# Ledger of designs, part 1: VH-VL binders against Sushi domain-containing protein 2 (SUSD2)

No score or structure here was measured in a lab: all are predicted.

Target 1, 195 residues: Sushi domain-containing protein 2 (SUSD2), of Homo sapiens (Human) (q9ugt4r445to639)
Amino acid sequence: RLASAFGDPHFVTFDGTNFTFNGRGEYVLLEAALTDLRVQARAQPGTMSNGTETRGTGLTAVAVQEGNSDVVEVRLANRTGGLEVLLNQEVLSFTEQSWMDLKGMFLSVAAGDRVSIMLASGAGLEVSVQGPFLSVSVLLPEKFLTHTHGLLGTLNNDPTDDFTLHSGRVLPPGTSPQELFLFGANWTVHNASSL
Positions, changes and structure headers below are counted from each chain's first letter, unless a header gives other numbers; antibody chains aren't numbered by Kabat.
F, E and O stand for the ipSAE by ESMFold2-Fast, ESMFold2 and OpenDDE, each averaged over both directions (binder to target, target to binder). V2 = 0.75 x the mean of E and O + 0.25 x the DockQ between their complexes.
[cut] stands for letters that were removed.
The coordinates of atoms that the task and the answers printed are left out; those that the model quotes come from them. Centres of patches stay.

## First folded at step 2 (VH-VL)

Design i03
Fold by ESMFold2-Fast, scan of step 5:
Structure i03 (fold): chain C 195 residues (1-195), chain A 125 residues (1-125), chain B 107 residues (1-107)
Amino acid sequence: as target 1 above (195 residues)
Amino acid sequence: QVTLVESGGGVVQPGRSLRLSCAFSGFSLSTSGVGVGWIRQAPGKGLEWVAHIYWDDDKRYNPALKSRFTISRDNSKNTLYLQMNSLRAEDTAVYFCARDRGYYDSSGYWAFDIWGQGTTVTVSS
Amino acid sequence: DIQMTQSPSFLSASVGDRVSITCKASQGISSYVAWYQQKPGKAPKLLIYAASTLQSGVPDRFSGSGSGTDFTLTISSLQPEDFATYYCQQLNSYPLTFGQGTKLEIK
């Protein structure tokens, strides 16, 4: 099942719920205890071509780890533009080859700065550049039904509980924009848990 | 109802410092997504954004004023401050504080929805 | 910085007239535009945000339109209380910037 986050940033949950959340900081996109899967993203203001900082935010980095796998981060390059890929906090080079077989995952880079990651569970991530921000897509196999939490929702074929807080409290249908921001902020990652 | 009330304005000589206050009620700056800012207006002129502070203590400044002006808050008093240093004649203006209607509105559309009445700062010799 | 230029700077009109004020951004700002009304000696009042969304409590004779770089504020049938100065503002990028203002005065 597919979920995505892109632009300023627009989110589409695994159950098809759409929402926008202009956060600042690091957030849990997805966590699943089934395989100890963690996907975290950083949201921050963009930079326009003339150097001015935008008021709206978007995703600028995403990091993933499953169980005892390597930790991979994909982020916007500060200097040259395009993407940087980090393996356990060390920047990787793809000048010699476009793929790597890592501990617990397979990583590949396509022409045009698109990074694909496939995890041992069959979960997949695709990261690309769209304007000043990242576009992130997550694909989960059916075995993850009832096992997901985070900004990308609770995958259970019931969209009414997609806005579930870390405490387990569910925000009801008709949630206000202010309350929806609370949902997003509730999934903040603190330094101790950061990938 | 939401209200903001500015104070601390007055006549001051060039090179001096002045601190403005904005007391607000009906909302809290500790509420996620909320922001408040300062906007000024020189006599007979238009509006100029000065500085903004958000619930998470993120601060944004007009680059022309950043070196001389500092924005801060006291959540226990529901009060916003603007510390103005090395004042110049061109800083003469009415200073308004205003609430951003939700910097992080989920729709992404912001605006200054509630304004105070303003406090006047006159920098003269 | 993104510059916001209003046209006209001065506008004379009669009660019952349809009036429009235009605002042009020096670069694309999507729909991140707000419009304010200011009467002499008073603070500005929010009329419209997101280029076209009417603020609660504002009369429906006010409307906004546009996206990208060109925006318009329209008053469909001018009332005596509408004679004021109007400002547009972009909220897309820092620093936040306002137009120079349009003074609407009685003909």
Scores: ipSAE 0.103, ipTM 0.650, lowest interface PAE 5.7, mean pLDDT 84

## First folded at step 10 (VH-VL; from e04 with heavy chain G35D)

Design f03
Fold by ESMFold2, look of step 10:
Structure f03 (fold): chain C 195 residues (1-195), chain A 124 residues (1-124), chain B 107 residues (1-107)
Amino acid sequence: as target 1 above (195 residues)
Amino acid sequence: QVTLVESGGGVVQPGRSLRLSCAFSGFSLSTAGVDVGWIRQAPGKGLEWVAHIYWDDDKRYNPALKSRFTISRDNSKNTLYLQMNSLRAEDTAVYFCARDRGYYDSRGWAFDIWGQGTTVTVSS
Amino acid sequence: DIQMTQSPSFLSASVGDRVSITCKASQGISSYVAWYQQKPGKAPKLLIYDASTLQSGVPDRFSGSGSGTDFTLTISSLQPEDFATYYCQQLHSYPLTFGQGTKLEIK
């Protein structure tokens, strides 16, 4: 099952719900207790080629850990214009190989602008450059059914509960634009829980 | 009903300072996702964006004014401020405060509620 | 800075006319454009946002079109209250620049 986040930032949940949430800060994209999977993202304004700052935000970094795996962060590189990969907060080099077999995951890098992460559970992430931002896709195997929470929604083939708050409260269908902003902000990562 | 009321305008000499205020009624400046700002209009001229402040106190400025102007707010008084230092004759304008309607949705961005403005005249 | 260039700067028309005002951006800004109406001594009033979406309470004789760099505000069948100055504004990138304005007057 596929969920994605891209652009300004636009989200497509695992059950196919579309929404836009122009947040700034760090957010929970996905939590799944089944495998202790956590995926977090950072949203920030972009910089255009002429140096001007966009008013819109998008994803600039994503981090993942599953169980006691290594912690991997993929972020936009400041100087090179591609992607930078951090392993447990240390920058990795792919000059000798375009792949790495890590604790609990396998990484591969293509053309400096696409990173694929395969997790032991069968979950996968693909991160690529999209303009001033990242495009992030998350693929989950069927065993995650009913086990996901966060901005990418609840994977249960029922889009009506995709706007579930951290408390477990579900926002009703037809949620107003202001309530959708509150949903997005509700999934903010605090510094103590940051990957 | 949402209303915005500017105050603090007047006639000042070049090189002096002035602080504008904008009092908000009918909504709170601390509302998550709301941003507000200042736009000015010189006599007989067009509109010029000055600055705005995000709900979380982050700020953006017109680069030509950033060295002399400071936007701020006091949420307990529900009031937006513009501190203007080292005033010049070209700063003579009507200053409007305004609210942005689409703070969470980029497709909705626009200044939908405006105050009636306060006049600043810089002359010797 | 993104420059917004309006044309014409001045437009003379009669009640009942259809008129169009254009705004050109110096670089691509997608659809992040708003249009405002301003009468003398008054604050601007929002008409259109997202290039083509009508603000609540604005008459449907106003319409907007365009994307990228070229944008148009159209008024079908002018009314007496429509004689004013019109501004476009880009909301895509800082600073949030306005066009120089188009003054629409009765012929």
Scores: ipSAE 0.466, ipTM 0.772, lowest interface PAE 1.5, mean pLDDT 85
Fold by OpenDDE, look of step 10:
Structure f03 (fold): chain C 195 residues (1-195), chain A 124 residues (1-124), chain B 107 residues (1-107)
Amino acid sequence: as target 1 above (195 residues)
Amino acid sequence: QVTLVESGGGVVQPGRSLRLSCAFSGFSLSTAGVDVGWIRQAPGKGLEWVAHIYWDDDKRYNPALKSRFTISRDNSKNTLYLQMNSLRAEDTAVYFCARDRGYYDSRGWAFDIWGQGTTVTVSS
Amino acid sequence: DIQMTQSPSFLSASVGDRVSITCKASQGISSYVAWYQQKPGKAPKLLIYDASTLQSGVPDRFSGSGSGTDFTLTISSLQPEDFATYYCQQLHSYPLTFGQGTKLEIK
């Protein structure tokens, strides 16, 4: 099942719910206790190619870890329009090869603007440059059904519970933009949990 | 029900400083997502954005004014401020404070509530 | 900076007329455009946001259209109270910028 986050930023949950959240900071896109999968994203104002600062925020970094795997972070390069990939906080160089077999994951980089990450569980991520921000797609196998939470929702073929808070409280469909903002804010990554 | 009231305007000589205030009522500046800003209008001229302050105290400035103007807020007083230093004749204008209606939804961005404005005249 | 080129600067019309004011952005700004009405001695009043969404309480004779770089404010049938100055604004990027304004006068 596919979920995505892109643009300013727009989210499409695993169950197909659409919403926008313009928070600034680091947020939990996905957590799954099944494999201790964690996907986090950083949202910041964007910089256009002409140097103008967008008012809207977008994803500028994505970090992923599953269990005791390596930690991979994909972020926008400083005003270059490309991507940087970090392995356990160290910048990787792809000058010699465009792929790496890492601990618990496989990483590949294409054309300097797209990163694919395959995890041992079968989960996958695609991170690509889209304008001044990143686009993130997360693909989960069926075994993750009922085992996900975060901004990308609960994967269970029920879109009515996609706005589930940390507490387990479910916000109803048709939730106001203000309430959706609080929902997004509820999934802020605390410093101690930042990948 | 929601109102903004500017004050602090007056006549000042070039090089002097002035602080404008904007009192908010009907909603709290401390509420998450409440963004506000200053817009000015010189006599017989158009609107010019001055500064913006986010609910989390992040700030944006007109580049031409950033070195001399400072936007701030006091949530306890529900008041927005604009500190203006080294005032120039070209700063003569009516200064409006305004609320942004749509922080929660980028599609809602616009200034939907304005104060009546306070007049600043910089003259020797 | 994003420039908002508004036209015309002056417009004369009669009650009942259909009028349009245009605003052209120097670069693509999606639909992040607002339109304001201002009468002498008063603060601007929001008419349209998100390029085409009518602000609550605004008469439906006002409408907005456009996306990308070209935007239009239309008044389908001018009323006496509509004679004022109108401004477009982009809220896509900092610094926020306004059009030069259009003064709508009675013919």
Scores: ipSAE 0.729, ipTM 0.877, lowest interface PAE 0.6, mean pLDDT 94

## First folded at step 18 (VH-VL)

Design t01 (from r02 with light chain Y50D)
Fold by OpenDDE, look of step 19:
Parts: sequence; C-alpha cells; structure tokens
Structure t01 (fold): chain C 195 residues (1-195), chain A 124 residues (1-124), chain B 107 residues (1-107)
Amino acid sequence: as target 1 above (195 residues)
Amino acid sequence: QVTLVESGGGVVQPGRSLRLSCAFSGFSLSTLGYDVGWIRQAPGKGLEWVAEIYWDDDKRYNPALKSRFTISRDNSKNTLYLQMNSLRAEDTAVYFCARDRGYYDSRGWAFDIWGQGTTVTVSS
Amino acid sequence: DIQMTQSPSFLSASVGDRVSITCKASQGISSYVAWYQQKPGKAPKLLIYDASTLQSGVPDRFSGSGSGTDFTLTISSLQPEDFATYYCQQLHSYPLTFGQGTKLEIK
C-alpha cells in the first residue's frame, strides 16, 4: 500500500485520505511497532530558484530507520535542488557507485534527484526532488495492516481513522482545517526521538 | 467575535521612532495556525504588506522595511506590536493590523479580520 | 518579488452591470490569491480567498476565478454598495504583494 507526501505539503494516507499540513518542524510520517519502523520528515519554508521564499512549507528532509538498521536521511541540498544522503549523520558520496548495501537497508540514487530505500521488512521509500521541496512515497507490505500510525495514517482500509492522534484519539472525517493543523502538530517529533 | 484595535499612531518628525499596538479580542495570539501582520496604506495609495508574525513567533518582513521595522507580540497582553525606527516621510500611512484566516493549510491564506487602522504621519 | 498587475485601475459602471477586474502575476502562484474590497476611510474587507472561494458573509454576486498567473474578480450584478476600490493579493511567496487597486465608480 502506498502513501505519499509532496508539495507544501499534501498528504495521501495509506487508506487514501487527502489533507494538507503546512507545519514547520519535524514530524512523524510513519511509525510501526511491528518492525520498529520510523519515518520522519522535516518541513521548512521553500526557496525558489530566484531566491524567493515560499509562504508554505514543504518537506526538506526525510529520515528512516527500522529496528537496529542504519539511519538514512535524505535532504535537499542547499534547499535549491539536488539531494544529500546521510548515513548515521554522515554525508554519503555517490560519485563512485549509485547504490549501497547498508545494515538493514538497500539504498540507490538515480540521477541525483531520487533516492530509493528498501528495508529488510519489505517496506520501501522513494524520495525525490519536486520543485523546492521533497516528495516522499512509502510503500508497505500487507503485514503492516493495523500496525501504522502518524501523518500517513493507519493502514487498515478504513479512512475514517486516518486522523489518529498520538494518544490514540481519532478525529472524525471532515475535521476542520484548524483541528487538522492541530492533528499535524500533534505528530511533532520530540528532540529525543529525532532521527 | 474577533476584533482588532490599532493604536499608537500620531505625528512624528523624520528620524524618530514610533511603536504601534494592535489589541486582539476574541482571539488569542498564541493560537496555533494563525498568522497576524501589518499592512499599511499611504494616503490615496494602495495596500502594502509590512510584516507578518507566525503563531510560533517566526517573522517575515517587507525587505524594504526590515532594517527599520520590527514586529512582535505579547501573548500575555494579547497585543501585536510594530516598532518603527528611523521613520521617513514615505512611511506616512494608515497602518492596519490583520489576522490571516489560514490554518496553515496553504489554501486558506488571506487577511479576514482587520483593525480600523491607526494613522502615522511623518513630517518635519 | 512577485508583481501583481491589476487592471483596470479605474472602472465606471452602472447598477446591475456585470464587471470584471483582473490581476496578472509575474510568475505562477497557483491559487494563492485573495481579493479585497475597500471603502473610503475603512479597512479592506476580504471577498475571495484561494482565488475562487467566497468568504463567509460575502454576497454570491462576487466570484473569483483563475490559477497560475491570471486571476479575475467578477461582480455579476453591481449593487449600489459595491462601488469601492478592489485589491488583489498574492500569498504565494514573500514579500506578500498587492495589486495597485481598481476603483469602481458609478457611471
């Protein structure tokens, strides 16, 4: 099942719910206790090629870890284009090869603007440059059903519970924009939990 | 009902400073998801955006005014401020404070609540 | 900066007329456009946001359209209270900018 975040930023949950959340900070896109999978994203104001700052925010970095795997972060280079990949907080160079076999992960870079990450669980991420921001797609195998939470929702073929707070409280469909913003804010990554 | 009331305007000489205030009622400046800002209008002219402050206290300025103007807020007083330094004749205008109706959802952005404005006149 | 070129600057019309005001952005700004009405001695009043969404309480004779670079505010049938100055605004990028305004006068 596929979920995605793109633009400034628009989210499509695993169950197909659409919403926009324009917060600034780091947020939990996905957590799954099943494999201790964690996907976090950083949202910041965008910078256009002409130096103009967008009013809306977008994803500028995505970090992923599963269990005891390596930590991979993909971020915009200089916020103007291109990607940087960090392995356990160190910048990787892909000048010699475009793929890397990591602990619990397989990483590949294409054309300098797209990164694919395959996890041992079978989960996959694709991070790509889209305008001044990143787009991220997360693909989960069926075993993750009922085992996900975060901005990308609960994967259970029930879109009515996609706005589940960290506390487990479910906001109803049709939640107001203000409450939806609070929902997004509720999934702020705490400093100690930042990948 | 949300109301905004500007104050602090007056007549000042060039080079002087002035601080404008905007008192909010029926709305807390600490509310998540809302921006507030200042917009000014010179006599007989159009609208000019001055500055904006986010719900998280981040700030944006008109580049032409950034070096002289400072936007701030006091949540305990539910008041927005605009500190204006080194005032010039061209700063003469009605200054409006306004709330952005947007919830940081990218589509709702617009100033839906305005104060009545306070007049600033810079003249020797 | 993103420039909003508003036209016309002045418009004369009669009650009952259909009128349109346009704004052209110097670059693509999606639908991040608002329209305001301002009467003398008063603060601007929000009419339209997100290019085409009518603000609550605004009569439905007002409508907005457009995306990208070209935007239009339309009043389907002018009422006496509609004679005022109108402004477009882009809220896509900083600095936020307004059109120069359109003064709608009675013919």
Scores: ipSAE 0.711, ipTM 0.867, lowest interface PAE 0.6, mean pLDDT 93
Fold by ESMFold2, look of step 19:
Structure t01 (fold): chain C 195 residues (1-195), chain A 124 residues (1-124), chain B 107 residues (1-107)
Amino acid sequence: as target 1 above (195 residues)
Amino acid sequence: QVTLVESGGGVVQPGRSLRLSCAFSGFSLSTLGYDVGWIRQAPGKGLEWVAEIYWDDDKRYNPALKSRFTISRDNSKNTLYLQMNSLRAEDTAVYFCARDRGYYDSRGWAFDIWGQGTTVTVSS
Amino acid sequence: DIQMTQSPSFLSASVGDRVSITCKASQGISSYVAWYQQKPGKAPKLLIYDASTLQSGVPDRFSGSGSGTDFTLTISSLQPEDFATYYCQQLHSYPLTFGQGTKLEIK
């Protein structure tokens, strides 16, 4: 199953629900207790090539850890305009190799603007550059059915519960734009849980 | 029914200051996800965006005005403000407050509710 | 700054005419464009948002089109109350700039 986040940021959940959440800060995209998988993203305003600030926000960084794996962050690179990869908060170099075999995951980098991460569980992430922001795709194998939470929704073939809060409360179908913003804000990362 | 009413305009000399107010009725400024702001229009001229303030008190300004103008709000009084310092003749305009309908969703951005404006005249 | 250039600046037309006003952005702004109508001594009124979506309560003779850099407001059959000044605005990047306006007058 595929879920994605791109643009300002526009989300497509694992069950196909579309929404836009123009948030600022760090957010939980996905948590899955089955493998202790955690994916978080940073959203902030963009700067266009002519120096102007976008009114909308978009994703500028994504971080992932599964179980006791290494923590990998992929973010927009200031210097090159591509992507920068951090391992446990230290920048990695791919000048000599385009791949790395890490604790619990395998990374590959294409042309400095696309990063693929394969996790031991079979989950995968692909991160690429999209304008002033990054684009994220998350692919989950079938064993994750009924085990996901976060902005990318609950993977259970039922899009009506994709707007589930931390408490387990489900926002009803036809949720107002105001309440949808509350859903996004409900999944804010706090310092203690930040990757 | 949402209503916006500006006040605080008048005739002032160059170099002086004014504070404009915009009172909201039928809508709370504390409502999450709404942005509000100021737009001005000089006599016989077009519209010029001045500033906006976010639900979380973050602010954005027209760069030409940023050094002299400050946007703020008082949620307990449901009132938006524009502090204008070091006024110049070119600041002579009708000043409108407005609400952005966009919320979190960029596809809905637009100023959908406007006040009738308050007139500021800067002259010797 | 993103400049929004409207054309024409001045338009003379008769009741019943089909008229179009264009707005060109100095760089790509996706569909983040609004159109406003303003009558003398009054506040602007929103007509169109997201380039083509009609605001609630606006007559369906108004329509919008375009994406990227080129946008058009069309009035399919001009009515007496439509004689006003029209503005486009981009909401993609700061500052949130308006076009210079198009004054639509009765012929």
Scores: ipSAE 0.448, ipTM 0.764, lowest interface PAE 1.7, mean pLDDT 84

